# Ledger of designs, part 20: VHH binders against DNA-(apurinic or apyrimidinic site) endonuclease (APE1L)

Target 1, 364 residues: DNA-(apurinic or apyrimidinic site) endonuclease (APE1L), of Arabidopsis thaliana (Mouse-ear cress) (q5xf07)
Amino acid sequence: MKRFFKPIEKENSPAAKKPCLSPEKRDGDGDGVEEEKNQNEPSKFMTWNANSFLLRVKNDWSQFSKFVSDFDPDVIAIQEVRMPAAGGKGKPKNHEELSDDTKVLREEKQILTRALSSPPFGNYGVWWSLADSKYAGTALLVKKCFKPRKVYFNLDKLASKHEPDGRVILAEFETFRLLNTYSPNNGWKDEENAFQRRRKWDKRIVEFLNKTSDKPLIWCGDLNVSHEEIDVSHPEFFATAKLNGYVPPNKEDCGQPGFTPSERGRFGATIKEGRLVDAYRYLHKEQEMESGFSWSGNPIGKYRGKRMRIDYFLVSEQLKDRIVSCKMHGRGIELEGFHGSDHCPVTLELSKPSSEMEQNQVSN
Short names: E, the ipSAE of ESMFold2; O, the ipSAE of OpenDDE; V2, 0.75 times the mean of E and O plus 0.25 times the DockQ between their complexes.

## First folded at step 7 (VHH)

Design e3 (framework vhh_7d4b_2; at its last look DockQ between E and O 0.05; V2 from the best seeds 0.00; counts 0 for: pae E 10.1 > 2, placed apart)
Fold by OpenDDE, look of step 7:
Structure e3 (fold): chain B 364 residues (1-364), chain A 121 residues (1-121)
Amino acid sequence: as target 1 above (364 residues)
Amino acid sequence: QVQLVESGGGVVQPGRSLRLSCAASGFTFSSYEMGWYRQAPGKQRELVASIDYDGSNTNYADSVKGRFTISRDNSKNTMYLQMNSLKPEDTAVYYCAREGFDYRWGSYDYWGQGTQVTVSS
């Protein structure tokens, strides 16, 4: 009985994507340099609320790494890092650096650093905007080949200043700005202060958007608001949600935080005033029940199956024609594609700027 | 002051039953949804079961569905977890928790000290 040893066909190792060899400076004519500069900006973006970045590294990293490898984003915006800023008790805090002030925090920092130094993340620069405690916080990962011109950690574009809780990273590139935000949740816990905090935040965002900039904006992150009924899985459930024993002061503040009429109204006004386009809704006019939401409720309890779109890519109207795709990568109610978070990654792809579009922006 | 006190844990053989109790005080018990969590050694804390305000709705983790029953007696300010057909995998510290109305992942705001449940041959 001739055991036909079928030769195990050596599965061709996927061709290692050649590192972006820095083009050798050919000394040629001046007109080629402008086109090359525009070719070297990010065009693929991802935003993801990690609900503790460390937990994702510990428990869900292989799956997430595969996702990042497959999509190959130029920029990764992370929310809810939940790591404290460096600076021990009584010392000034450095909100740009992970704490190593205790043995435990040192170990945790090591875990994160190791993970981010390994493929596919090793090719990214990392910026942190951290809170004083294991709360909120944002990170921005940018491929080293797309180095930002400037990075700010506040809406006022002040050097070395951080927004409270590390809620903002603003990167300026040559032709656009990228804003990563973790917007405060209007939540019920801090009943008197949470609503006011969110209103103040929304006002500051509007002020930021109204400041004159020559560069279009890509605004991404967990914005903790669902704009329209189509952006939630159960509009009636969310509209009538209430905390027992708590009565909101205004009818417009009734319902689920993130889906109150007041929040929705402010968000709509903000988009309009800022001349922003919701990239996902721009491409997806109908409700997608399986993949149309970035947040999913706990699989146990009343929020099982309840879902909201609260993670966005908002782009200036000037960029709308460059939108190629915008996708939410979570599916269903079992947290498929959520990589251990209650949020799924959202991605944006922009086309390369056409040489013709640059001429029309200079003439207006 | 809000207090949650678990009781009823212990060491049992596989296939046996335990009933956990959580005594609540310092708040209007009937105004809150409640839940049981567990944490096994070296593992993350996980939700086991939840119960709404009046006990009309209950939810369970898939791993305990059909074996565990969560209930509450609002007149006694007490929540219960009946655990039947216990398995070694159920070995953990079990925590009573109050839902603090954060709709996000981990929306419980108060926890008990926990009670140890050990299932071993």
Scores: ipSAE 0.022, ipTM 0.459, lowest interface PAE 4.6, mean pLDDT 87
Fold by ESMFold2, look of step 7:
Structure e3 (fold): chain B 364 residues (1-364), chain A 121 residues (1-121)
Amino acid sequence: as target 1 above (364 residues)
Amino acid sequence: QVQLVESGGGVVQPGRSLRLSCAASGFTFSSYEMGWYRQAPGKQRELVASIDYDGSNTNYADSVKGRFTISRDNSKNTMYLQMNSLKPEDTAVYYCAREGFDYRWGSYDYWGQGTQVTVSS
């Protein structure tokens, strides 16, 4: 196994090391019949479109840091990192590393790196999936004690492939997969094939779900769609929304990007085809006007008070009885709990597998 | 404090040109998409043009495409709107706006006070 290592001297932190707080138990060797063990896998998850992650670190980091400290997530999925990938000036392109091609980019990389080395984030490994410019991009932070078996940056599970614009991180754990996506926005017009690109993305997601049905999935991120009328604050406003009076020729493409009939229909079909459960809606059958939305319109202008749920945890049906909590942490119309973004954090907590539950999964 | 200050408006005859400027302060200008909006009396504000954080991508309303050009100079924290071949229909207060939310949703989080552009014979 090939590793490269450099001796690095760095400041000793006060207090003890920051390992995962849950101790691992070992039950010794089983001689026959069956092996009982308690495996250490993530059970507390957060997704957040930080729009942009750099700006949140520069301007709003104390708020978000406190929230992370209080919730103590095992996994943090970030969308809209908006930092370019390394590989300019004749170096090989590397979509997994932040660019330092200019003095400004080098300083910005150092700001991000320092923030993620500080409490509470020092206990997390970080994966980046970056675009060629300050656009889109995703990140995944996983507590070091829960190291994934494999991380891919594409839906095909190919080691050297990256999805365009850094929209995908797929982490494989022992008993489930976690998919972090930043779905493309549908757009208002079919300029540059925007509607077709969204349809192709949705189709590729369905293909991924079909080829990966062998293991439970947790799919999270900014999916850029609200499923049903209950998922928006003002259904008629969004259904009739137009950009500067423009009306698409097909009525199924009309309305707010993320709330067109075409997008909603494809999303419903995707959930059904993938046998997925919308974790928030599974737990919350009634609309909650105070905290039932993950995205909020600008407090200035026509979108004041207009809100949508477009950030999700979708989990395989096999996991539905383990859903303990799924919450959107924004409140009201003044962006409380959004930590400087137009999206708030969304969290999922799963119960731990039981020994009886694990044994009942033996195939017949 | 986030500040956006428009300048360069005025009264001009049809067919002439004006250049608007938006001076930004109180935030990292080079990290934000920016836009120009306009509002004629009694009408809603409308997007005129938008520009991404490094200037590589621009978008224009159909009514101004080919006549107006948005640009930015990140070293001066300034966005510009070059308005050529002005028409009476371009008469409005023009606002500079910073994207605080994805402009793909039709909103911005901060606005300037506006600068009047009047095109009349």
Scores: ipSAE 0.006, ipTM 0.273, lowest interface PAE 10.1, mean pLDDT 82
ESMFold2 (binder alone), look of step 7: mean pLDDT 84; pTM 0.849

## First folded at step 8 (VHH; framework vhh_7d4b_2)

Design f1 (from c1 with S50A; at its last look DockQ between E and O 0.28; V2 from the best seeds 0.00; counts 0 for: pae E 11.5 > 2, grease 25.9 > 24.2)
Fold by OpenDDE, look of step 8:
Structure f1 (fold): chain B 364 residues (1-364), chain A 121 residues (1-121)
Amino acid sequence: as target 1 above (364 residues)
Amino acid sequence: QVQLVESGGGVVQPGRSLRLSCAASGFTFSSYYMGWYRQAPGKQRELVAAIDYSGGSTDYADSVKGRFTISRDNSKNTMYLQMNSLKPEDTAVYYCAKEGYDWRFGSYDYWGQGTQVTVSS
């Protein structure tokens, strides 16, 4: 009698699914992320005409590196790089890239690249605007943490082409634009149309300023003009300077290139029209004979002791209240602080935007 | 065409003297500042002496001051550099320079071919 013990089916009690309390998305105040974004723009700037960047790397790099380390600029604008753009004979030039088309140029590129990859420069992104030859050219170094939104190499936004001779780099940030320029020298002779070239340049600058008034501008670089008599060490010397055998066609073109009445007048008009403030002159109302000039003549000969302020930081009037410091870092007549160039570094420091200033720019 | 022709270079012992000459042509010599540059091996070209139009004003690098004398004879279109008490550090190619249009770094844009000066024991 095989008693079939029916196994009692244990009723599996339905495990009460504990309601997964969906974590209430605390709507974290989105306002904190926007404040952090605005805090991350460049505020320390340096401009320097290197008069051959390669020569500075070869001969003066240790001193310059120390200076950069000590000041710790967020942006470094370089003029007169004097390196050729990439592209061999008969090929299109890439004005954003150093040439390596010859063995010598390749070696030179390597030297520059090595230097710029080493501290303190390794933390910077580098943009080049180069000429076709070892002439003029500019570079812009920006700390990698302050990456610009866009970089342009021409004053005309519509022009996809690089500025001739690599004289322009324009970086756009969130709240401002930074323009690095190496303005053409006015020169002594019309033979090279130097006067006309400069006039055309000045006109293009004004046009650029009028077109770009939507955002504050920091304009820096070697502008190859001393604005007022206070901006030169010897006003009479520079006003009466002449090249023997050359007579300018107009009285307004007489004097030292960079200090002719015409250049000075155009520069003044440009500043006014663009609503720009000369940051150095804004802070320094008196002439500083030892440290008030960005260019110094050769310690020997005709230009001994002759000095000019021709490197600038110009800022939109809207930024004037943020100017903390603007300094010439060269002194004396022996090119102290010039790091092997005939130009010394010029620096600008801006304060952080106050939270109140951000509200007024959105309402206008 | 502007021509500058240097002469008078050579090999000398330390403490000796040498006189360089620069013959100028193709321009009004008396209308320009002139100068002497030198370039040592591995170094940049440097201005060592400068002279005004008439020779009435001269200037020198500190490294050569008191030892070198620049002069000019405008009637002969010739510039000179008297180098006394020569040192091994004076070894370089010496270049005659003419005032140019570039006012940067002394405004000398025209150069001769250079003459070698070697000071060695």
Scores: ipSAE 0.312, ipTM 0.710, lowest interface PAE 1.9, mean pLDDT 88
Fold by ESMFold2, look of step 8:
Structure f1 (fold): chain B 364 residues (1-364), chain A 121 residues (1-121)
Amino acid sequence: as target 1 above (364 residues)
Amino acid sequence: QVQLVESGGGVVQPGRSLRLSCAASGFTFSSYYMGWYRQAPGKQRELVAAIDYSGGSTDYADSVKGRFTISRDNSKNTMYLQMNSLKPEDTAVYYCAKEGYDWRFGSYDYWGQGTQVTVSS
């Protein structure tokens, strides 16, 4: 398996019907409780590296389903779907559709489709961004009442190429943009250009952030980097970590993937260049050893108890005063709240934007 | 291209033994940690055993300690799992996994197709 694949020949809007059995629809009891016409935009968000989403659906779905029912997110961003894109031998891939090229893949697609048609997921539209194999991939689920204006699957719209490995979904809403990414892992060695791949990805993100837009950004996902020492449980362990004694030639590339000086430095620069706020850290200035991490090492072996924050909500500074909460839902070292993944869900809640009606009331 | 091929699974009575093999190709086998995972129906895939690049350091899930032994032969690019005193609870598909370019259990990049182990009682 390779971490990159060819882009699709051309990018289309999602044309295929989403799973749409909707037993939860009700006339006259929708989400418009406050009756504000401008309140029809998402304000409750979740990001989760499900590693893998297929396995969570097959093996752990009741846990996650209850979590989603209780939190009631407007948007769910998923990373590590690990399902291949449609298309096959002799035909171009369609990176927006699940493969059914074999009996096994058809059955697995059916499992996903049925789960996403069942409560609480039946009232969400689904967008897929998929790799050529059971590797990487992302998904975005948005309540049908909040349908995005447009959805893109790349950082560079000029080239019209689908992002390699399905690592990008960009959803444009009326007043903001939401970017769901699964950043490439840096790796331990520059084997198959892993370090160069990560640096190129980070550069492309900065290029995206520098493009002019009239809308603030919410950037979420598994960004595969911990910013500062406060963002890891054991800074000395991660800073000195090695694969089988291997030491990269550049000091700045040494340490745990996701915690090398080079990655951390680039991440800090990216946040500054994009004028972004790290929502969790903005609200939580001190380390929370019990619940301050989004990734947990396996309870078996040397990574027992070793944890990192590598899943984020980064928001434009103009959204800073609207941040109500940002939480990581995993606890401890036994994967409580991880719902079968090695990452836990992370949530963001924004207050409602000020309205013209509220501004007029203040002016009177 | 990395390839991992498991073999040695089968149907066996409780208390009996099986030996699983994982043949590896497409990478420098002796440079990587390897692991065995298993997935029972309705359960999450779990790490069963792990072994370092030389075979000098091993680790096991509590549920299999003392019964299972992981080993490797770097001259044959092969990893093994000796499974003794098998119980019905050991029934699962067993997967060979290669450590990826990062050091995180549960985030291995490459997996075999799996081999079925069934312990009837």
Scores: ipSAE 0.000, ipTM 0.326, lowest interface PAE 11.5, mean pLDDT 81
ESMFold2 (binder alone), look of step 8: mean pLDDT 83; pTM 0.840

Design f2 (from c1 with S50A Y53W; at its last look DockQ between E and O 0.07; V2 from the best seeds 0.00; counts 0 for: pae E 13.5 > 2, grease 25.6 > 24.2, placed apart)
Fold by ESMFold2, look of step 8:
Structure f2 (fold): chain B 364 residues (1-364), chain A 121 residues (1-121)
Amino acid sequence: as target 1 above (364 residues)
Amino acid sequence: QVQLVESGGGVVQPGRSLRLSCAASGFTFSSYYMGWYRQAPGKQRELVAAIDWSGGSTDYADSVKGRFTISRDNSKNTMYLQMNSLKPEDTAVYYCAKEGYDWRFGSYDYWGQGTQVTVSS
């Protein structure tokens, strides 16, 4: 059974001492790839809410594996892992490790581990940010040849704790940052402060975006909001949606979670404040009814055919001229391309940075 | 061949409890979401409760939340519905449902024969 090696110790974990890593790349394959002063960095990205990642591994893995083999992403961002973190009664929690506290959890961890050690995934390093139960959670897979400099699990880089429910992985590369998030759903009612919790999350994101950094950002994940009417299949359906006839007292909170006026307004403000570009919408100005949505309602009941775009790549304005492709891989109303999830994969391709071109000209 | 067999229905007074069972065969039970639906006379079939493959995540209709509990025992290939504080409005035929092979997200392609639950004084 193949052993996973962690390519980089996380710097913001109190459990992490920087041990001597085995010389994982010491002898290298020595293939014919041309070497340059700047190392290649990731340029092909995928985000996917797997709802639940374990179920996809158990039941739908051949479909997803083929998609990954064909697209060949450098980075895979996963949301809704739905596996609990290690540590139970009498043990300290470790939100970076899958639990094996019971026989069932041990089997499930082994299923995931074996799948991720097999082609095409064997060449990826894996980072987890997990909840205390089978709820939420995120993962980040990065090809081992694209080693991130640091990985964080909180929007505040100085925090030692993971963000609640494992909703954040931030990977810092040489020239850019990648943020993988699973935004909390707004909910239908302000019970248990659901609306307040979503507003607090949105505020935390804005605070993160306003911190000074010398590196552009690629922010991806399930952001649980559709920005504008073009981003949903049935604007009137979603705008007037109610849970069992309930109407929130504030009109700005009315409608489908993810399509309320309040959520949409805050999302627009967040994009503007962070000087971000919505990569898909930047490339695709017209509505695409067949392939323009990342989430599809259940095929049984009133949500059949009702679709939303809630999974994004948002990139710093500095990167907009490097956007080559941004595509949602689901099609139609029968969940084609969803690989067993109610969300489809979304991909981003960036062109090579200009400094790589200039370095090649200097070598001549 | 997929088989789902419900049991545990009956006639009870309001406020009492019943426990429904669904015995499953013909598929790898531990790999699929399962659910309970019910249908009152002249009404549409409605989802009552759903449970993921491991039992770690459950969902309930608002009308039964807090009174009904769905569970499963993967070692016995059996799903359960514990129905407490029963009301006349719970009177219906209850169906065990298996997640469909094509669509695992609330797509239930296989149904049992149903078991009658009647709540009357």
Scores: ipSAE 0.000, ipTM 0.214, lowest interface PAE 13.5, mean pLDDT 81
Fold by OpenDDE, look of step 8:
Structure f2 (fold): chain B 364 residues (1-364), chain A 121 residues (1-121)
Amino acid sequence: as target 1 above (364 residues)
Amino acid sequence: QVQLVESGGGVVQPGRSLRLSCAASGFTFSSYYMGWYRQAPGKQRELVAAIDWSGGSTDYADSVKGRFTISRDNSKNTMYLQMNSLKPEDTAVYYCAKEGYDWRFGSYDYWGQGTQVTVSS
């Protein structure tokens, strides 16, 4: 009689589910670390009329590269690139792209591209505003860490079209705009239309300044005008400069293009109307004969030793207190520091915006 | 049409002299600055000498000062470059140049075809 001892089913005592104390959401006061969006905006600027950017790459690049490395600009504005826009004969031009429409142009594009891809330039984004031919043109290089919000290629915000001859690049940053221009030269007799072209240009600049007063402006480039007598090495020479067989139509157009009373007057009016400050002249009240000029004439001939300040940094009055330095990097009459151009680099350094200045712009 | 025709180039020994001529046509010669450029192999074209419209003012590259003399005869529409004490470093194609009216101040915009000057022992 094998007593089948029924094994007593041990009642598995229900393991008391310890209430998962829901971690009280400590409302951590998210100290919103207001990420001080340290608005990492450009503060070091360079402008340079290259008088053919390709020639500088071919012949003067090592010296220029060293200069750029040493100064380490956040933005480099180039004038007189003198490379044609992309687009073959009879095709629409792309003024933002270097031409490769011919074998020669393709090779030239490769040379430029290679140079700009190499240190120190490899860290820059590049924007082009090009003419239809190897004429005029501008470039803007901006360190990749300071990418502009928007880039325009015309003074007319509404115009989707590039400025003729590639004379304009406008970069918009968060707190300011940077305008790179290659202003048309007033010219002589053979450029009879050049006087009118320059007048029209100056008018358009004023219109632009009036329309864009909502944000501070840094305006740089070869502006092809010396404002005052202190801005030229030989005021009498430039004031009385004549082209043989040419008589200007009026007294206001007499003298060296870039130093005519009319050009000087319009430039002064433009600065005043735009509430702009000439950064160099702001810091440098006296004439510097060795290093106070951005353009130097050919060392041989009529313009030997003749020099002009025609490359500028103009800043809105609101930025004047941020001007730390503005320098002409050429010296003497032998084009030292000109890196193969007849223009030397001009640099501007701005201080960082003080935290207090940011509060006053939001309250206005 | 503007024409500039250089002549007088050749091969000379160091220390010798050579005189280049530039015959100009197609423009009012006496109204322009004129100049001589040279381009050596593998080098950039450089201005060697310049002369004003009257011939009263001249200027020279430092490398040729005291050795070269630029002159002009406006009655013949001709410019000259007297080159004395020639050196091997003077070997280049020499170009006659006419002052330009372009936006580049003091620039030259027309050149001849050039004449070869070779200074060799």
Scores: ipSAE 0.022, ipTM 0.355, lowest interface PAE 5.5, mean pLDDT 86
ESMFold2 (binder alone), look of step 8: mean pLDDT 83; pTM 0.837

